VH-VL binders against o60147. Designs and how they scored, part 75

Target 1, 175 residues: o60147
Amino acid sequence: MLEKNKYLYIFRHIQTNQVLLSQGNVLKKTALFQLPYPLQKPVAPNGMRPAKLRKDHWVPLLKVEFPNESMFQSVFMQLLNYRKYRSVQPLTSDLLKLPIPVRRRKIMRQEVPNTIADLADILNKEKFPENSVRLQLSDKSDSEYADWPPSVQIDSEEIKLSRGFREKTTVDEAR

## First folded at step 20 (VH-VL)

Design kp9
Fold by OpenDDE, fold request of step 21:
Structure kp9 (fold): chain C 175 residues (1-175), chain A 118 residues (1-118), chain B 106 residues (1-106)
Amino acid sequence: as target 1 above (175 residues)
Amino acid sequence: QVQLVQSGSELKKPGASVKVSCKASGYTFRSYGMNWVRQAPGQGLEWMGWINPYSGDPTYAQGFTGRFVFSLDTSVSTAYLQISSLKAEDTAVYYCARGPYLSYFDYWGQGTLVTVSS
Amino acid sequence: DIQLTQSPSFLSASVGDRVTITCRASQDISSYLAWYQQKPGKAPKLLIYDASRLESGVPSRFSGSGSGTEFTLTISSLQPEDFATYYCQQDYEFPTFGGGTKVEIK
């Protein structure tokens, strides 16, 4: 049993497929600051930050259990950086040629797979002990978006979906 | 062992500037947020904002914009707080504090007293 | 901003007493609340995080409870070294602190 938080929760927006990282099973309002460009509208288009957190618009994508808090924090900060870097990069010429609605949809569809791939890449670089990281997905097929290092063990059971939060489980309480 | 060591006390005149340093050790500097907290004499704690040691991005709380600047020297795992155009009301103890991303603060510097007096 | 109201602001107690401090949030902050102890001339020390989790090295006589808008810090048996000022802090939004509770010797 670890003393501090070792769990990463990732949520996706049910409409935009935007992704938020969470250090707990309940989203904080500060999670919105992961998104660029403040927006006063409650519904966040891709690449925009809503003014208010509508917890009912976010569902769990995956849960990751790390060996300890330090490893978790390291991965968390790196993952934030990966996403931020991507979001501020200039759009490719091919994307710019697309109508704005089509472009946005295409980008939004890549948020989930990109985040998963980022996570896998970070974990691969960290070289954690074999089977020391446990990954639980809401949709197990999402694991196919990346090749996972030996440190990652994918749970056989899928995470239950709860909008805006995940109910505490015995595993969560043991963090 | 995690440690945050801050620079010594400062005595300044109104209008001057001060730069407080906070050197971190005993952990991976970029893995935790660095927060700044102010405490005026006999008063409570005020969160001033934080800087992301990984990206270098600062975020300032309301009331701490303009004259307050957070910066880093990652090569020496040091965070800085600069206050310009000092006022008497800036007299306080300033703390740096480590914490997970916009969360609680598990390790604190010893504090730096900044006194602004004419 | 989320406002945290601590009660009481001042508390007189004796060694061995059970002490309870309350922190009320202006809105639901789930369990994202921490408690700190501060002694004169010293930096605050983290006692409790996530409402009820005891920080490493903190005596077991300290405990935290609550969720949503009501939180409590409890010292089961007050010790001489526990006379200090205590602060609650929320991290659901940008961090804010309560006004503090000074625990004095009776």
Scores: ipSAE 0.856, ipTM 0.936, lowest interface PAE 0.5, mean pLDDT 91
Fold by OpenDDE, last read:
Structure kp9 (fold): chain C 175 residues (1-175), chain A 118 residues (1-118), chain B 106 residues (1-106)
Amino acid sequence: as target 1 above (175 residues)
Amino acid sequence: QVQLVQSGSELKKPGASVKVSCKASGYTFRSYGMNWVRQAPGQGLEWMGWINPYSGDPTYAQGFTGRFVFSLDTSVSTAYLQISSLKAEDTAVYYCARGPYLSYFDYWGQGTLVTVSS
Amino acid sequence: DIQLTQSPSFLSASVGDRVTITCRASQDISSYLAWYQQKPGKAPKLLIYDASRLESGVPSRFSGSGSGTEFTLTISSLQPEDFATYYCQQDYEFPTFGGGTKVEIK
């Protein structure tokens, strides 16, 4: 039997460097709910229609393959919550001194390294088997944002960047 | 091994409140979303919303705001649906259903019939 | 909201028949579609997820295909226990269900 989803995709916005987590290689519209900024967050639950997702503005940051679905789901949910936790933390005095647009840009620039660091931290705590988690990065240098536990094997090959998203297929997941 | 067990059928008067429970077992409670789905008699399935078992944050679908409240007791891996100010049109079977974050639903409770009649 | 239109709403068939149910989405949902089976008085049961992935424990006579806006559930050889109502569900946006297809005995 084919296992359920065990692949985590993280996408980066090409302009703002904002980050979205995905359970597939095609972003869902609901992924926009992950964004902490009210203007970019769809409010569908309150009867408002979410804005259209511009898929061409998002590129893969990294892909993670887990040993099984349970491990994947655990990490996925934790990563979502780590991100939320940071978004509600009080701003530093230095940030508060900056104009709002500048502040926002500075915070957004930290999303990629923070997300990668969060992922590494979560994986360090999970203590998965050695080399059981496969990490593929669009830019291998991004791996330097964190110290990875022995459970993580970083692929030598980088993810090829492209506009848009591929359909989910067995062949695609095997890559 | 995964099981969702819901509380029994309810008969209520209009204006009353009901609280349906959904006890989860056989998996890590915080790792999956808990969804609520309504099915009126002879009708189709309607997604009501979900609650994040990790954070406790609920999200309600359009049409299910105000009188509907999702809650958790993580100590016993249980999700709750409370409906206040019950109306006759609230008569339905209510399901809890596990699923990945805003995805499909792979395990379902047996359903709880809530009947609202004068 | 994404609208899912199932066809047919009702289907009469015999044991051994090949049964095909279609689900059309109002917009492109990629492969984010699931199929459920529901019997009277019972909770829905997941059959297919991600358009074509068979849920564990589901007989191989069930299969799903399609992407974008057109999807199909196929039962290669209908069995007595397969008489039920079937629903498609999308998860590209907030979850919505199709209207259902009731498969009845001819």
Scores: ipSAE 0.862, ipTM 0.942, lowest interface PAE 0.5, mean pLDDT 91
Fold by ESMFold2, look of step 20:
Structure kp9 (fold): chain C 175 residues (1-175), chain A 118 residues (1-118), chain B 106 residues (1-106)
Amino acid sequence: as target 1 above (175 residues)
Amino acid sequence: QVQLVQSGSELKKPGASVKVSCKASGYTFRSYGMNWVRQAPGQGLEWMGWINPYSGDPTYAQGFTGRFVFSLDTSVSTAYLQISSLKAEDTAVYYCARGPYLSYFDYWGQGTLVTVSS
Amino acid sequence: DIQLTQSPSFLSASVGDRVTITCRASQDISSYLAWYQQKPGKAPKLLIYDASRLESGVPSRFSGSGSGTEFTLTISSLQPEDFATYYCQQDYEFPTFGGGTKVEIK
């Protein structure tokens, strides 16, 4: 009878600001498949997929607690679809004027705001009970990228972990 | 209440095609991944790939990129596996299985035996 | 591909026995491992997910443990309905299954 996973974990890359969505507090290697194939296409808004997962390059962006697993799954799959939809949209003429490296970097800088806006858009469309969705951010100012519905309660406490979502033990801090 | 019901067993000759259906009920079809798993007689389980029910995009495991096609009809919550140019080594039970995105499989269809012989 | 090596491939046990099955991964998969039970002619049934979490409706005599590369499934007191083949499956990368462990009556 106990609930399965009802937590969404979102990471950002420390260097590129690319975003990965996660069903667990430790990234799977399959999370990398959310990023485009390593192609030279100018229509790859998520940026290039790293060759391997470097867990020390991905830091917490936000965590969401949903009322139950099915609500989590609905939102998670919608978020993946928003990213896919965006990746197939034609680039604006302003972006197409930029050299490919500059264009890629500009698109990647929008990954965090776009993901937060996507999440808020989904939650605004969903009819969850008031304060039933708890949102915690690493930087609370990032909540300003979107307008949140009454269903969302933004945690006053920021995520304090420097890497990952797992709290470190005293042994891990001895260095 | 979650249920995956597959189409019945198939007897085929080499070179023919087969299409296996998997009808889902009891949950929001687009919220969970649909996977295909093969089990040859007396053998273990082999993940063939999955189809994202939101985007319709299939992903095939290595070795399943040629003759195997995943598709779906979201209006009736049904996934399909089509195997073309059947070979004797395609003789197996084919399962559909749902789960979270690229994760474990919490519900399975009953399996569809495809037998390929001359 | 991540290889999962199950051991033993086969074991013989009596009702009431404590049974332990191991699954070793070729690389660190964190806790992203599931266990399934399969009876002949039937689909696999999920027992354990995320290494140690018991699936709803699964008897509490089943337990899972481990992380990283080594994992175990334990049946604390084997029942007649537990004679089956057991598979581990990782989902850290694209899913792969172990070779299976057949548990039969001694």
Scores: ipSAE 0.735, ipTM 0.879, lowest interface PAE 1.1, mean pLDDT 87
Fold by OpenDDE, last read:
Structure kp9 (fold): chain C 175 residues (1-175), chain A 118 residues (1-118), chain B 106 residues (1-106)
Amino acid sequence: as target 1 above (175 residues)
Amino acid sequence: QVQLVQSGSELKKPGASVKVSCKASGYTFRSYGMNWVRQAPGQGLEWMGWINPYSGDPTYAQGFTGRFVFSLDTSVSTAYLQISSLKAEDTAVYYCARGPYLSYFDYWGQGTLVTVSS
Amino acid sequence: DIQLTQSPSFLSASVGDRVTITCRASQDISSYLAWYQQKPGKAPKLLIYDASRLESGVPSRFSGSGSGTEFTLTISSLQPEDFATYYCQQDYEFPTFGGGTKVEIK
């Protein structure tokens, strides 16, 4: 019997560098709800949540394999919460000094490093067994955004970037 | 040993309010979404929405806005469904169900029958 | 919302029969489809998730297949305890359920 899902996929938008968390290798439409809606309070920059999911605009940032489903779910929910928390924090004085378009771009550019740092922080707190979490990055240099605990082993092979994703299958989860 | 235990059946008059509880045990409460599903007598299942046990943020499905309120007491790993201004059409069994973030539902409460009658 | 259409709504079968239930989605949902069993007066029970993955504790006579818009639940050899109502559920968008399929004894 196969274990339940223990794979975390993180995608980035090829233009905006926005980040989406996914429980599968195919993005759901509901993933867009992770992004701030401009009309919701606190007010987020306009256009942060696209109306439609364009799968071809998203590429894998990293893939994480956990020891089991429970550990995966714990980390997933925490990671989601970390992102939300940051999104509602007041803007720094430095950001407020920038024109709105520049400010928006700068905030979006920080989503990737912030998400990676959040993941590392969460994993550090979880204290999973040594080398029990397998991390694969599309760009190895992205691992430098954080200090990783001994529980994390980073794959030497990078994720192949693709704008097309296969449907989630049992075989895919075993890879 | 994951368990979701719901409060007992309710009999209410139109216009009244009801609050159904769902106590979770056997797992980390914050790690899974808590969903609410309605089933009218002899009818199918209808997803009402969910609440994020980590943040406390509720999301309501279309048709379940206004009179329906999801809430939590994380100190006792309990989720609540409150229905105000009850109508006869609200007569149904209400289920709480655990699941990964906006996914399937792997564990269910036993259901709570809410009957609205004059 | 994504609509799920189950077929048939009702079917009569005998113990030992091979039973197949179909669930059709109004749009491509990849493999984000689950199957549930519900008996009268009881809560639904998860059988299959992600279209073809068997939930722990569920007998191997149950299997799921399909992707995209067409999905099937198969019971290879119907047992007395399998007479119930079955529901499909998608999680590609906000969750929605099929109308259900009641499996009755012939």
Scores: ipSAE 0.862, ipTM 0.939, lowest interface PAE 0.5, mean pLDDT 92

Design op2
Fold by ESMFold2, last read:
Structure op2 (fold): chain C 175 residues (1-175), chain A 121 residues (1-121), chain B 109 residues (1-109)
Amino acid sequence: as target 1 above (175 residues)
Amino acid sequence: EVQLVESGGGVVQPGRSLRLSCAASGFTFSAYGMHWVRQAPGKGLEWVAVISWDGSNKFYADSVKGRFTISRDNSKNTLYLQMDSLRAEDTAVYYCAKDEGHKSGWYFDYWGQGTLVTVSS
Amino acid sequence: SSELTQDPAVSVALGQTVRITCQGDSLRSSSASWYQQKPGQAPVLVIYGSNNRPSGIPDRFSGSSSGNTASLTITGAQAEDEADYYCNSWDSSGNHLVVFGGGTKLTVL
């Protein structure tokens, strides 16, 4: 029986606070295409697409369970497009005043609140049944970045895993 | 006064390359995402590509993906479109456009006058 | 990607009111902008954010939206309003970030 994915996993980078969207509880190399193209002579930490995926640099931000795969796919695609749309918007006056390395760090720091706000905006427009979408956060205070529709049930328990979204592998003590 | 001036259009044979430029003045060019939009003779407007303020994000229409490259040089206040493997279907007036920004839509407040690209033998 | 559908042509008598419509699923998540284009000229923005008029655009131009439909209304049409009109949106559900309608040719009789 083929079980279709109905879970959205969102990761945050431990240093840059950039966000990656994932269909699975483990990031794949293809997720790196969500990051900006490398610029000539970037300043580190630069937030640009690295050559290798360092899974230990990405921690859980939130997890969303949808009623079915079709709804997941719609929201996932829309979130990716919201990020593209934001990435080409003009700089605000506050950002223009900053030196470029500081400006980039501040833009990257906006990704967490922006992604959470965008998720809520999409869910408010999609008209899902009441309590049909389950949201779990690593930090419950992050839910304060948005106003959630009646379709969203926010889990009372935070994600306690410090790396990835799966529990640590149970290590059977070798004899 | 905001101005956008396209250049580099002309007549080229299919399979050849052409590079368009858009010279910007009267605004802080490095603060804005910039777009190319084209219009084939007698037809409507078709979006081609967009580039972010620093050039680190680029997106293309499917019809040009893999053949066209958008770029910018903020030190010269200039937007570029490198057009490779040109086809007859690419014949159009090419406009550059400035997006003033809006929370849920596009706001192309200034356009250049366009440069004509004709792909013909 | 989401298609924006416009009637190809509309006529209005001088001084009368005309409404140009634009329909597409992208408009559920995007505001509309509207561009006027006269022959041989670049497009000119006349409405943004579905209902906002840029500085310098006559107040006879107005815009609205509902559901998946956006409208541009010209009250008291003048000869100089004769042009092609394009609607535009972003598309949150497609692979093209920017979508234009096919255009509507307005003839002022």
Scores: ipSAE 0.840, ipTM 0.928, lowest interface PAE 0.5, mean pLDDT 89
Fold by OpenDDE, last read:
Structure op2 (fold): chain C 175 residues (1-175), chain A 121 residues (1-121), chain B 109 residues (1-109)
Amino acid sequence: as target 1 above (175 residues)
Amino acid sequence: EVQLVESGGGVVQPGRSLRLSCAASGFTFSAYGMHWVRQAPGKGLEWVAVISWDGSNKFYADSVKGRFTISRDNSKNTLYLQMDSLRAEDTAVYYCAKDEGHKSGWYFDYWGQGTLVTVSS
Amino acid sequence: SSELTQDPAVSVALGQTVRITCQGDSLRSSSASWYQQKPGQAPVLVIYGSNNRPSGIPDRFSGSSSGNTASLTITGAQAEDEADYYCNSWDSSGNHLVVFGGGTKLTVL
């Protein structure tokens, strides 16, 4: 039985630049659990974990196509863990000079480039077959955030912007 | 000098709850993630949980997920571990450990002396 | 797999060199740190980032890494080096973000 391609979509919040990983081209409410939940106030404006998923606040950052479920799951899990690691990094002296909401905003601003870099790092370490992974970016310039391994084929076309979802494909509908 | 002092350990019956504290000093507590690591008697080290600098991110080992809650009060320079539904296998010395150096590697540069938690009927 | 493996026990003669090795997939994605633990005491960081020594740690302690392995080397073992040594790393692929080796008991002869 031929395995179906799997698609990882990464979305960014249009205001906070927070990042959500999605299995498929439609954001699910459960994706919000990827975001931090502050116990201490104040919360960064319009940031952290909203109570409701507003799909119109999220735009696709990139799309990654994997040839099988195993590769997809591996990368997906690692991306989540990389984000977890970053979330507990010590604050720099510069950040400590700032109010907590400002700190949080600055950290959030780095989520997009950090996520892209994480993806590249993960893929570099995985050593997948050449051109076995297809990457499509909403902005080709975002590819500059990292060096991509030979396993990654970067699509010449940019992903079209949408709000929390993409046009469904036969493969995506099968998931 | 960095100091971490755990407290709250003791003997409890299975199913009961216990709350551990870790008092931190000698560094900017609110700048660092903090960890709990435990060691069963005569056994190795086991990571338990981590909390980010502001408590917005918490992660747990599967063995304690749903039962333990890590928290912190930066105004008091104190780390906490709420342990609910305790089991015999939770018996261990519990260490609080300071997070450090993610870009240069992942490690704990300072440890407390630990507090013993004994879960027995 | 979120596991690090290391030999449970090793011995070294006084003044000789010993290497304790840790192996696991997590080491492919993250650097190892090493901790020394003496009986009744808390662990002490001796090596981080594969080969960095914290302040106060003797220079006879060094670290190395290769592939899915990391090693702690004590060059010129001293009597006080007798202890349990644990490797650890972050695991990007597992549910256990932080993993420790099973520990190696080092005996200095």
Scores: ipSAE 0.842, ipTM 0.913, lowest interface PAE 0.5, mean pLDDT 91
Fold by OpenDDE, fold request of step 21:
Structure op2 (fold): chain C 175 residues (1-175), chain A 121 residues (1-121), chain B 109 residues (1-109)
Amino acid sequence: as target 1 above (175 residues)
Amino acid sequence: EVQLVESGGGVVQPGRSLRLSCAASGFTFSAYGMHWVRQAPGKGLEWVAVISWDGSNKFYADSVKGRFTISRDNSKNTLYLQMDSLRAEDTAVYYCAKDEGHKSGWYFDYWGQGTLVTVSS
Amino acid sequence: SSELTQDPAVSVALGQTVRITCQGDSLRSSSASWYQQKPGQAPVLVIYGSNNRPSGIPDRFSGSSSGNTASLTITGAQAEDEADYYCNSWDSSGNHLVVFGGGTKLTVL
């Protein structure tokens, strides 16, 4: 079993393309706190924080292995803050011409590339030792969203995770 | 001309609640995040809270988490700060400030005149 | 959480140049903004994005940054420049998204 403490998993929502960060390969309910607070009750609008976590709605985007938990925690916190920063930025004039639901959808569509870019930026600034961080992507093409520092070693193999949680095993593939 | 006008300040006892308002004009209110920043008498500036353009995202300083609630009504161009469980250390002039984004960070291009909140026994 | 530090007080002779410096880890990842505050008044933005001046701010005000530091420079200080000056930045590492320096009281002699 992988040491969850030094592994960052990032999941994307299959419909909204929203992103959730996870320590370890199992999404926790507390991950939902990363989503915007619902403005309307009783049902949260699409793209906002639901009452329950549907793990099957989330697919793995990437996996990052850090040398230790401290480095993980630092990057994890920074990723969250980067997202917070983006969430409060002023709307462009083009967005203001659109209905609010459309604005939100457009913003959500950029969460995946923005998150990847954020990760690269954070890692570049952290100046970790060369090849000390291992990055594995579900789609290798996603690595093109950013320039990665020498500290990052990109794995040639793509990750194979079940929706919302554990890595697929040979038993899973046989089913 | 951009204008921000705070109101709702006053004298309250510890443990009580107070609600501040900030009336905005002169810009597209619904396009911008809004902040509360406070300044204790004779002290420096302290960031309190921010709310996104549609109110879907709210973030707070640790000093006020769980006690203060930031909100907004875009139809009224008004920002609010609900302050519960007030403490003596919450005594300050409270400013509303307009958010402005730059590639490398936030800044506040416009500030209100502030409203004084005094928490005392 | 990150903090920004600046000298509590500085003085400058009329017509001379003064630099107010802010230091903190948040400045490594984000640009500084500077605010002027006179007694009994609200803060006024004087510099943003390290070295951008808002409309209405005199050109004697300028900003610079290096490493974990940012500086506000007043070239040719005027009497009306006497005020408190606060630096500010976004903090990517802390729980406080926005951080202010402690403020610097500038006296014009």
Scores: ipSAE 0.835, ipTM 0.910, lowest interface PAE 0.5, mean pLDDT 91
Fold by ESMFold2, look of step 20:
Structure op2 (fold): chain C 175 residues (1-175), chain A 121 residues (1-121), chain B 109 residues (1-109)
Amino acid sequence: as target 1 above (175 residues)
Amino acid sequence: EVQLVESGGGVVQPGRSLRLSCAASGFTFSAYGMHWVRQAPGKGLEWVAVISWDGSNKFYADSVKGRFTISRDNSKNTLYLQMDSLRAEDTAVYYCAKDEGHKSGWYFDYWGQGTLVTVSS
Amino acid sequence: SSELTQDPAVSVALGQTVRITCQGDSLRSSSASWYQQKPGQAPVLVIYGSNNRPSGIPDRFSGSSSGNTASLTITGAQAEDEADYYCNSWDSSGNHLVVFGGGTKLTVL
């Protein structure tokens, strides 16, 4: 009966625009395993997996509330797999024309719109009940990257928390 | 003319290592994700591993994870598979394959002729 | 389940039409690709994106998909079409980034 986790939290990097998916409202160091392995001769901006998580560099992008943990786990796994699939696709001719540092920055810049589009594609295919999935964005205009199914309610209120999704517990709520 | 040529196969004892190479020509090798796919004698195709265009993303089948390492050298147009702790079940023809890319599926348009790895005592 | 299921063997009379099927949950989100393999040879791509034929593949080869099933159809089968046929997909729901079917041996009678 007690739900363990039915929320998806997505963060973006303030400088690179890379995306991290999270099961919790704060990032854990293990989320860094979603980033590419370090190259032997890295170039800047690196975009590679750092040794430690700089929590001050990752800000909320969106939050999704699912009807239950099973649906959350299915969508979370699919988002990770969509990213893996995309990461091994060939470069377009436009990307090939760019010097490698510029090319890598452009690829990283697309992770926000690509992740949002992936989420919508998954939700359109999963056939969840109408209005059963609540989506809250840090920037409501980001919803324009995709067409959302009837199962999704887009919250009119933007995420207003800095450096994470957690709100302080008041003394009254703690009682 | 796209060409993929595997090499490095042979007969080895269980527990030993081999390194396979795949020499690529006729296309911009550094633009593509590259795959290893194997086929045991009389059996079907089994995906082994993939590496992204710059080598920063690598993924493996569960059967080889922790034992095999995919890598590439874009300056030599060469894909590699380092195979450690070899087992009899790893006996197969190993192919390298080029993924031309597709929005919702795989598109392995060119394959090498394969190199045979036999693991037996 | 990420498995792709194919019948192990199918026969067709010379000049007749045959359909080889591939079924699995991954095909709801992934298009299929199809590979022909003759004994002692590497696989050759014959269909990609469920229904597209690469240049150089005879127009008697076509593909289709519906639900969790993909099909490869050979219209007017020729003796040279005798081979093993593998379908392929990715699976967004599991650990099987690349999935092949078990293969179908096509015999042309």
Scores: ipSAE 0.837, ipTM 0.927, lowest interface PAE 0.5, mean pLDDT 88

